# VHH binders against Putative glutamate--cysteine ligase 2, part 9

Target 1, 372 residues: Putative glutamate--cysteine ligase 2, of Gloeobacter violaceus (q7ni89)
Amino acid sequence: MTIPFQSSTAPTLGVEMELQIIDPATGNLTPRGPELVTFCEEHPEVGLVVKPELVQATIEINTGICKDVAQVERDLTTQLTLLRSVCRERGVSFLSAGTHPFARWRERRYTQTPRYRALVDKHVWTARRMQIYGLHVHVGMPDGDTAIQVINQITQYAPMLLALSANSPFWEGDDTGLDSCRTKVFENLSSAGLPFRFENWEGYENLINVLLETGSIGSQREIWWDIRPHSDFGTIEVRICDATRTLAEVLALTALVQCLAVYFRRLYENGEEIRLLHPGIIRENKWRACRWGLEGELIDPLTLKGVPTRKLIEQTVGEMQSLAAELGCSAYLAAIPAILASGNGATRQRRIYSQSRSLVAVVADLEAGLAT

## First folded at step 1 (VHH)

Design q03 (framework vhh_7qbe_3)
Fold by ESMFold2-Fast, scan of step 1:
Structure q03 (fold): chain B 372 residues (1-372), chain A 120 residues (1-120)
Amino acid sequence: as target 1 above (372 residues)
Amino acid sequence: QLQLVESGGGLVQAGGSLRLSCTASGRSYAMGWFRQGPGKEREFVASISWSGGSTYYADSVKGRFTISRDNAKNTLYLQMNSLKSEDTAVYYCAAEPYGDYYSLDQYDYWGKGTRVTVSS
């Protein structure tokens, strides 16, 4: 069996934001997601479209297929503005973060669709703990072979994206010591974590066909790798990033992902080879990014030496400057130095907590990130 | 509870044109066209975002087909030009308030289809 890959010759973009619905009086998660989804479906004149997620306190907003980061900004700004209005009228609010600082998984309610019920039944204990929220970025690819090669190369830079986006230091009221506890919770699913390396699209098809035939997955959508191909969209989907506090961070990460994807696509198309790191080294870098975020060191993919994480990001962003100008996303990429200077979301959450001694104050600060 | 009704199918000679329409009972997140030829699996043809600002096409129809929508009328269109015998299929309108733009198994609402036959 072959899996057709729907070509996208331009490096188009799609962005998905997973959002937490909260009760503004308490700051805790509230299972009002299904209500919002139903309202939007019954009132199409509002123009807001939200997707349900596994946990009833979660919704997802998405862009269409965008030609550039500016169109992603327009699509997300429109949807966020409408969502703020709809939520305000219903006495609920929302925020973006990789985890909720104090919500307890035992209190969560799960979306009652056949697909989500099957997921909870299959993964039981691990699925019950999926109070985690990400930012997903799609980039168009011309074919499956190119998608696989680009994924192989971008995977070496996934830890850098995790360090920039980390926004989940708290779990059920406790400081985990990690900048992104989201990524460790996610890794508990059988098909999660760093993707396997394939030579070409046929290698990927062979694995997926075995998993489908054995009933191990119902569709390719149940492969929750940090970066995966999406055959129907004709894209690669970068899923490593925590949900970030602000739209500016979403757009900066989207710009960097598009630049990296186009950069590695061109190397492949020109027949140029870049050394692929041992999977163990990539796993070590993912741990370092998870544990220390922008602090500490990552192993440089080119030199195989430890390099300060901030310096590696500065060098990578510097190398992307000309490509960003070509793609029209220079202004968005230019937001990354500010993230390096101020720290990531985990740094901010810990700062708010140290000043206030209140996780409710942390939630309020996260909520404020999408209020304008 | 979105309902979709397709129209505009028929018999056309190779090189000709047809315009398919799909009327929806309300607005959806993304809408698309799929087709199923004789003895074949259902395949993606084209999709369009909720705003109409983003479109995507299968390689086999790029440059020949154009997808568009009129949200005031809740109607989706597929303009098919330079038709080939291999375009012969039943064409299905699909909508996904809760799904991905292009995933066959994520479309929540489907029409019953409209038949297109391209003769030589």
Scores: ipSAE 0.000, ipTM 0.140, lowest interface PAE 18.1, mean pLDDT 84

Design q04 (framework vhh_7qbe_3)
Fold by ESMFold2-Fast, scan of step 1:
Structure q04 (fold): chain B 372 residues (1-372), chain A 120 residues (1-120)
Amino acid sequence: as target 1 above (372 residues)
Amino acid sequence: QLQLVESGGGLVQAGGSLRLSCTASGTDYAMGWFRQGPGKEREFVASISRSGGSTYYADSVKGRFTISRDNAKNTLYLQMNSLKSEDTAVYYCAAKWDYTGYYESEYDYWGKGTRVTVSS
């Protein structure tokens, strides 16, 4: 059947932050998410909108439809300020990271919704270990065909976004050796990982209709690709990024995603396209980004040669300068050089642990990242 | 498994009133009404929180429609006043476990719909 796409002419933005609720006395996850959701529903005058997640120690805050990154900053600053107040009053805190450094999966509680119950029933063992947190960025698209073509192009840059955002080096108290163990845990779900390549919207519709008709998925919500179209919002949704420690990192990644989306949309509208990498090469780059983050090399989408990951990011950011000026997000994109100089979230977490020998200190540092 | 059954649709004259009901097998859900008119996309009409304390309306129906619920009877209502020909649609009852929402994609359960035709 036809899947309608709700168009947006402008490259509007929406940002979703998945946040971990913690007990400040222990630094461990606490299943107080449902309580926060209920409070917000019963007190709309507070102006805070919080969505539940599969794990009860997780909540999600979302922006409305924003015209630019500056509006995303204003919206998220307001929501985070309200959330800090609500949490402080209740004796809990929160942080942003792709995983919790030491919380154990056996201590999790699951939100009991039909959608999440079906997810646990279908994926069983893999779903029970979904104690992971991401940053999702939506960019408005004028139609489904454009969305598919932009996704095809931006998928080649998903490893670079992963390298910049990586913030999940620890799992259940152990250093995994990965900068983003979150992405590998997520890949255990059916319909997760890098998206399939489609020629147009009809190709996407054909796959989704088969999966719906065979009972393989209950809705498009169960397609958890790293980048996917969102027909109801009229967007592409970039889901590859780990949840980052600070708002500055969220805004820098949002700026880069918007620039890439507009850049590839214009190439498509002008009848131009860059070379599409073999899916195996994109998969290799995703592994490299996951394993080494900003260290090592990625295969350059334009030259097909190994290039230091930092240099590829510098080159890409350089190429986006004119678009960033046009979109009004130059100041936000300018935060990326500082990330390259200091390292990503995984680098920071390992540095704190090396200095303190304490994962509680790592949690405290992550918490401090959203404390303003 | 939550089951939703709409009733109360029918033919009504422009300027008239009609009340739709939706019977649910449980009440631990935020609920809403959506509609789909001839040749149109399905659109949001109204939503109500689990407790009934918060309600939201589409601009096209504000001041004319009232959403309410009776949790003791597991029933959601939509009181439609000052009906216009533009209100002609199939009306769907929808539910989600968490808090109030106005996007179709957020709702987990759907009824089969009840038809409302506004004449003249």
Scores: ipSAE 0.000, ipTM 0.188, lowest interface PAE 19.0, mean pLDDT 85

Design q05 (framework vhh_7qbe_3)
Fold by ESMFold2-Fast, scan of step 1:
Structure q05 (fold): chain B 372 residues (1-372), chain A 119 residues (1-119)
Amino acid sequence: as target 1 above (372 residues)
Amino acid sequence: QLQLVESGGGLVQAGGSLRLSCTASGRTYAMGWFRQGPGKEREFVASISGSGGSTYYADSVKGRFTISRDNAKNTLYLQMNSLKSEDTAVYYCATDLYRGEWYSPFDYWGKGTRVTVSS
């Protein structure tokens, strides 16, 4: 019935990175995730915490509850350094990208838990193709009503976050034509995609209770919206981003997400009314970001005209400068102009492929993105 | 029914100034100014948030025009300085509303006020 929200008065951060375990000799995925999870559970003295995922070649690393982006950087740097050591000793490597450029879904092995078995039994064809990897950013919220209102506003920025993070142009060896084919694969799940708008937490509770009571979901964890509330952590969780090649990109996106969350939280707390785009316009912008990434145009919420995606991102980053200084994340936000200049992950993957004609070379470049 | 009434338009010489006003019959959220010149499509000029804390301008008017509001009077203003012949247009006041699931940006419009800038 009632879903309690574990409050956070400060805009704390949590970051989850889904990582692909690869065989360095072939560049292909290897189902060694369970071995890494077991090692970490048996050796807590190492200090590495790895969570299992549906696909056995996938693991997740997480930060603790962080005050600011600098603490996120310290937590992730520590976890990535430990993970590199553990993987090196086992003759495997890892990378970050929204999809693997040439691994085939029919060759994947799935984690054998009751929850994952139920998911595969329910979604069958769709669940078996979930070889996709994201970056999730949590921002603390004081209550459920605030979380819902902030989600309503940040959802309008989901296409911009997708354009910046896009890192999945290839699927099973083919160029999909999309900068983020990950998001289209993900949308095939029944409760994925852009979130619905609610007036308040009660509206959200009413929907979730119906879905639970009808057996449509087993838990809130099966609500796979691009942005969702997380009642147990007392956060909003931004899930739209592809897993990005480098830590610098993770930190830049985390900084932008924190700034947007605090900005919209303050507007709500100050009683400001704010523009809401028609859901159809947000959906169109998400498609544009998916298809063309940074190269396209998004529909401007003020004019309802197409405007270069890069220009809207530059404007948004400019508007966040004072808030970024207050939150101590200016240096991280400053990485976004470099992403705009060089292109997103999809642009980079296509460049490496055009130069080498080798998807193995693309994988090697992705792997280099997290090497120290 | 919400009603918007513009005023302050007229004939002005290039380099001159005009102040437009728009009075609403009730509470409004974000508000903006749009204009339509002879033989042209309606274009955005400036907007202001419900509290007045945020303002946005079209590149063509930035630095010359200033948008402001007085919520106690339900009135929106546009101070137009350094007017050019290209600013000749009918100027429309518009507002949008928070409608829960969606809104139509600037779906409430006034009848407009004419501004003519002579050379």
Scores: ipSAE 0.000, ipTM 0.176, lowest interface PAE 19.0, mean pLDDT 85

Design q06 (framework vhh_7qbe_3)
Fold by ESMFold2-Fast, scan of step 1:
Structure q06 (fold): chain B 372 residues (1-372), chain A 120 residues (1-120)
Amino acid sequence: as target 1 above (372 residues)
Amino acid sequence: QLQLVESGGGLVQAGGSLRLSCTASGSSYAMGWFRQGPGKEREFVASISWSGGYTYYADSVKGRFTISRDNAKNTLYLQMNSLKSEDTAVYYCAADHGYTYDSPSEYDYWGKGTRVTVSS
């Protein structure tokens, strides 16, 4: 079967933030997501739109279709401001992180929708442990062939995005030793992890049609790859990033993703070639980013030599400066040096814990990241 | 703000057919039908992607109901065949209007409902 791709000629943006609803008295997750969703559906005049997630303590806020990062900032600022007001009135709070530092998976509650019921029924043990939270960035593409080629290229850079965004060092009260334990939990789903490499949209269609016809997936949305095409919205969707503590980090990552997507789209459209890493090398870099975040080394896609992760990010951001100016996102991309200097979310969480010896203090710091 | 208006409800004999329509005031992405029977919680019936390429059905209606859409008319349809008394409910239209990308069964906009009564 042919899978139609809903085209966009402009590199439009869409951003999804998965947020954790917490009880401010304890700092623990609270299953108040469904009532927030119901309130927003019953009061459209408020202008707040939240979506339920698999775990009832989770909600998702999303932008509309945005022309640039500045519009993403306006949309998310508006939604976060409204969400803060609604949560304050209800005596709950929220935060953004790839995992909750001490919430126990056995204490969770699941959203009751057909899609999520099917996911839990199919994946059982693995789905029941999905207390993980991501940042998803969509970039508009003109067609499926372009989307596939851009995904092939940007996949080389997924480990760099993971290193920058890592914000999940704790799991059920324990330091995992990983900067992003979210990544390892997520990889337990059958259709998760790094995407496969295809030559064109037809190659992707052939795989998806087999999986649909065999009942392996109910829709393309059950392909949980770190980067996937989204045919209904005409985008590529970058899913590798942990949910980050602050809006500034969301916007910086969005700017970098848009720059990378447009950069590789132009290379493809101009018939230029770039070296594709062996899948095993990309997998190794993803492990390195997951384990050490901004510390250690990644294998440079261009030279195949180990380079400090921070240096590779500095070089990549440097290469994007002219394009960022063209796309109007230079100010947002300029936030990345501060992340490199201060460390990622995992570094911050471990610093707060080291100073306080309290995971409640870690939760309070995460909550403060989206305050005001 | 997207407005949804359902129509086509009414009284029908068991084994009969009805076609529900939902007209949207503008373009929408994913769309679906939900229903609420007497003394029951609102439940999922069927959903359809923007392209129409993917459809989902509750097990209770598979093989009997068909969801479809006409994007040129901004209209969603539910063809209901082999109706049973258990299908008696208020049927609600729901739509996603570009603010969600990852949840085809979760929607931003809802209609006020249309009543379907299946007599024995």
Scores: ipSAE 0.000, ipTM 0.152, lowest interface PAE 18.8, mean pLDDT 84

Design q07 (framework vhh_7qbe_3)
Fold by ESMFold2-Fast, scan of step 1:
Structure q07 (fold): chain B 372 residues (1-372), chain A 122 residues (1-122)
Amino acid sequence: as target 1 above (372 residues)
Amino acid sequence: QLQLVESGGGLVQAGGSLRLSCTASGRTYGMGWFRQGPGKEREFVASITWSGGSTYYADSVKGRFTISRDNAKNTLYLQMNSLKSEDTAVYYCAAGTEYYKDYGLPSEYDYWGKGTRVTVSS
């Protein structure tokens, strides 16, 4: 059967932030997500909309359909302000990071809905360790064929987005040595990792139909690719990014993603040929970004030479300046040089730990990142 | 605007069977059945994806109820077998707008029917 794609002629935006609910007295995760979800469902007049996640200590907040990054900022600021109020009244707090620095998977409670039970039954060991948190950015596309072509192109830049967003150096109290251990934990799911390359929307439909008919997936929700099409929203969804400490980082990444999506859409619409990297090179770059973040080298998509990750990001941001001005997101994109200067979230977490010798202090710093 | 209309409810004796139907005025994707018994909150009963490739059931009805759909007729069904007095409730049809979303929580559905009453006597 054909999968309908809900057209968007404009490059609209949607952003999803996965957040960790913590007990401020201990800094540890607390299974208070379900009660926050229930409160919001029972009190729509509050205007706070939170979605449940597999782990009971996790919730997701979302924007509506936004025309530009400024509207994303307004939507997320509103939701975060309401969430802070609701959490304060309940004696809990929240933070944004790709993993929790010291929470243990064996101590987690999982949401007991039929859907989440099916996910745990299917993925067993891997699902039980999914204490991971991402930032998802949607960009509107006019049709499925365009979405597939843009995904093919943006996938080459997914490692750069991972390097910028990396915010998960600790796992169960240990320094993993990775800037993003989140991405390696995530890759344990059967349909996770870099997306497959398709010629067109029909190729994508053919795969999804096989997976549905064989019972391999219950829905497109179970396609965990780093970048995937979203047929109901008419978007591409960039999922490679760790959940970042601050709203400013969310907005900077959103601006870069929108610029890249529009840039590659225009190349496709103009019939311009582009060189696609071998999947093995993209996979190598994803590993390098995961391991080294901003401190390493990526293989340059144009020259096929190793170049400092920071330099590649600076060049890409430079190339996007004109488009950012057109899209009204120049001020948000301009925050990327500050990230390059200060380091990503993993660099910051390790700095706080080296100074304090306390992962509780790391959690407190992460929590402060979303305090207004 | 999408409308959902349930039918098939009524009085039935314990051990009996009923088939509920829900007809939609337009295209639906993920669909489900919920129920609310006397003095209880609305609870999940069953859900089905657009393709019918995946179905999910509450533990209390597993093995007794079967959810199915006919997309050509825009109709959802719930075949209820081996009915118990505990199954007495108002049954609600729910529909989502996402093509392949599997729906588990009431808040995830966009449209709801007005409900149909099922009374199981013993």
Scores: ipSAE 0.000, ipTM 0.217, lowest interface PAE 17.3, mean pLDDT 85

Design q08 (framework vhh_7qbe_3)
Fold by ESMFold2-Fast, scan of step 1:
Structure q08 (fold): chain B 372 residues (1-372), chain A 120 residues (1-120)
Amino acid sequence: as target 1 above (372 residues)
Amino acid sequence: QLQLVESGGGLVQAGGSLRLSCTASGFDYAMGWFRQGPGKEREFVASISSSGGSTYYADSVKGRFTISRDNAKNTLYLQMNSLKSEDTAVYYCAARGYQEWLYSTDFDYWGKGTRVTVSS
């Protein structure tokens, strides 16, 4: 009935990076994720903590509960350094991107057992549709009502976060024409996409309880919204971002998300009214961000007119400067102008492909992004 | 069928240098070097993308070995510097094309190997 929300009085941070395990000789995905997870569980003295994901070629690394972006940087740097060492010992590597540029899966016809064929068939369907990888940012909230109100407000900025993070232009060897094909693949799930707007935590509880009681979901973990509350951690979880090529991009997005969350939390706590964009306009902006990334126009929430996506991001970052200084993340937020100047991950992947004519070269460049 | 032929192995004193070569009948593949020492499992040494634009190294050889390729000559190289007794192994050239099998952990093509012995 009642879903308890664990209080996080401070705007603490947690970051989850979904990573692709690759064979360095080919650049293709390799299903060595479970092996890495098992090693880490059996060797806690190593200090590397990896979580399994639905696709076997995927693992997730996580920070602890961090007070600021600098601590997120320290945690992720430590985990990435340990992961690089463990992977090198095993002759595998890893990268971060919303999709793999050319990986696909097909059944091995030489295996004749009925049980194996059933598992292979299930994995084919899952691997093909859900070979997608995201960046998740958690921000602590004091209660469920605050979490819901902050989510309502941050959802207006989900398209901007998608445009900045887009890093999935290729699917199974083909240029999709989208900056983030990850987002469209993900939206095929019934519980994915932009969150519904609720008045308060009770409204959220009422929906979740109906879905649980009808067997529509097995747990809150099956609510795949682009932004969702996380009652067990006492956070809001921003899931809209593609997995980005570099740690610098992860930290810049984390800084922006923390600033937005604290900004809207304070508006709510002070009883201030904000302008809420129609859900249909947010949906249109998400499509524009998915299709054109930083190159297009978004509908400005204040004027309701199309404006260049880059200009809207510059304005938002400008508005967050004072808060970023207070939160100690100004240096990380300052990385966003460089992303605007150079383009997002999709722009980079297409540039490398245009110069090399090789998707293996695209994979190699993605891998190099975390090879610090 | 792609054929890989390694050459350049031999006896070398610790601290010395040696260059291995691998020639291929076709050269549109990501390629790498692996080695197997006496009584040990086969281990990864280095790999290079089909364009030559990206390289990867095992920690044990990073800073000492350099992988390179000459696509015009269909030849892969491994320049080994500051050799140690622990580098004694049979070195294998390997190539892997585009894979559609998510669960494949094996290389498509392997050479017969070239023996490197490091002594003092």
Scores: ipSAE 0.000, ipTM 0.105, lowest interface PAE 20.5, mean pLDDT 82

Design y01 (framework vhh_7yz9_2)
Fold by ESMFold2-Fast, scan of step 1:
Structure y01 (fold): chain B 372 residues (1-372), chain A 121 residues (1-121)
Amino acid sequence: as target 1 above (372 residues)
Amino acid sequence: QWQLVESGGGLVQAGGSLRLSCTASGSIFSINAMGWYRQTAGNEREWVAFITSGGSTTYADSVKGRFTISRDNAKNTVYLQMNSLKPEDTAVYYCAADRYEWGTYSPYDYWGQGTPVTVSS
């Protein structure tokens, strides 16, 4: 069976932010997501579009199809402003982070759908502990073969994106020692983690058809890879990033992802050969990014030696400067040096905790991150 | 963009059978999964059967072995074959579909108008 790919000639953008709904009196998660979804569905005139997620304390906001990062900023700013107003009226608040610092999985309530019931039946223990939150970035692709080739290349950069976005050092009140414990929790699902490398779209189709025909997945939506093609939207979808504290970080990551996608698309379209890292090296780099974030070393693609993660990111951002200017996202990409200087979200959460000795204070700081 | 129109409901004696149909306007290939729900007066809608785009099926325990869900993508139609009907199967039956929604696990559904099924004891 062939899987049709809905093409996009332009590198359009779509961004999804998974947000945690909290009780401001306690700082803990509250299962108020469904009532926010219902309000928005009953009041389309408000202009706020909120999607339910697996956990009832989670909602998702999305952009439309955007031509550039500036439009992503406008869409997300509008949605976040409306969401803040709706939440304030209901005595709840929200924040963005890869995990909640002290909420417990046993206290979570889950949205009941056929998909959720099938997921829990299939994955049982692993599905019930999905108290995690991501940032997803879509980039338009002209066809499936291009999407696969671009994914092969961007997968080598997934560890850098994880290191930049890491924002989940705490789990149920404990410091995990990881900058992103979110990614390790997520990897417990089947069909999660780094994508497999395919030569072309047909290779991807062959795997998906086997999984569909054997009942292993209900749809391509159950392929939880860190980067996956999205045939119905005609995009590649970068899913490796933790949900970040601020909109500025979302936009910086979106700019970097768009630059990488366009850069590798052009190399492919021009018939240029590109060196691919061994999958085992990418897996090791993902672990290093998860464990140490920006503070560690990644294995350099050219030398195959350990080099500081910060230096590889600086080099990559430097290489993208001309393309960022062409795509109109230079101002957004320019936020990355500040992240390197200050540390990622995990570094910030640990700093707030060391100063306050309070995870409630960590939650308050995360909440403040989306205020501007 | 999509409308779901149910048909095939009606009155039937216990032990009898009915086949419900749900036709979607346009193409259903971009729809992730389709299912049937039912609702009795004063109660929430309860899930009955679910079929994925690849044809995998799941059933509520109350109907397992008696009901069969299937789809014909060429006709943009899903079916619920109901055999060995019981009085407790009396309900309004709703067709529901979800679509790809930015690739997240979002339970966003489209609903049909509902079709009544009455099973006499």
Scores: ipSAE 0.000, ipTM 0.228, lowest interface PAE 14.4, mean pLDDT 84

Design y02 (framework vhh_7yz9_2)
Fold by ESMFold2-Fast, scan of step 1:
Structure y02 (fold): chain B 372 residues (1-372), chain A 120 residues (1-120)
Amino acid sequence: as target 1 above (372 residues)
Amino acid sequence: QWQLVESGGGLVQAGGSLRLSCTASGFTFSSYAMGWYRQTAGNEREWVAFITSGGSTTYADSVKGRFTISRDNAKNTVYLQMNSLKPEDTAVYYCARDYYEGSWQPFDYWGQGTPVTVSS
């Protein structure tokens, strides 16, 4: 059957932040998400809107449909300010990171819904360990064919986004050796990981129809690719990024994603040749970004040689300067050089741990990133 | 953009029946799983029944054998047939579109709700 795509002619933005609810006395996750969701539903006058997630210690805050990054900043600042107040009144706090440094999966309480039960029935061991948190960025697209072509191109840059956003070096108290263990945990689901390459929207429709008809998925929402189309909202959704410690990092990543999406959309609309890397090379780059973050090398799409990840990001940001000015997000994109200089979230978490020898101190530092 | 409109609620005697309807607009209804949730004052919304895009159904233990969920893709409508109603079924019933991670916006997984009161 045909899947209609809702048109979004402007490159509008939507951002989703998955947040961890913690007990400030211990630094551990606490299953207080449902309590916060219920409060917000019973008190719409407060203006705080939170969405429940699979794990009860997780909530999601979202922007509306935003014209630019500045509106994303206003929406998220408002929601975070309200969330801080509501949490403080209840003796809980929250933080943003791809994983919790020491929380145990066996201690987590999961939302008991048909979707959770279906997920556990299908994925068993892997579903029970989804104690992971991401940053999702939506960009409006005019049609499905454009969305597919833009996804093909942005997928080649997904490793760069992962390297910048990596913020999950610890798992259940152990240093994993990875800058983003979140992405490896997530890849264990059957419909996760890098998206398949399609020629057009019809190719995507054909796959989804087969998966629906065979009962392999209950809906398009069970396709958890690192980058996926969202036909109902008329967007592409970039899901590769770890949840980052600060709002400034969220906004910088949002600016880069919007620039890349518009850049590749224009290449497609102008009929220009687009260089597509072999999927195996993209997979290798994703591994490199996962393992070493900003410290490693990625395979350069143009030369097919290893180049320092930092240098490739600098070049890409440089190429986006004119577009960022046009889109009004230059100030936000300008935060990326600071990330390159200081290191990503994983680098910061390891530095705090090396200085303190305390994962509780790591949690306190993560919490401080959204405290004011 | 999207809209879910519930109807069919009301007052009914214990042992009676009601059929709830939820009409969807603004999205490709046939591609989404649909569900029914209910909420009593001071409690979280609890899941009642679920139907996949392929038509497979699942029910909460409290309603299994008494409630039947179905869909009509031509009418963009999902139904909840409620039989052998009990006073504890009294709640506001919400229609829900596919509710899981990866969606974005303040409220895209339920409609406005329809109240059901079962008297003894």
Scores: ipSAE 0.000, ipTM 0.259, lowest interface PAE 15.0, mean pLDDT 85

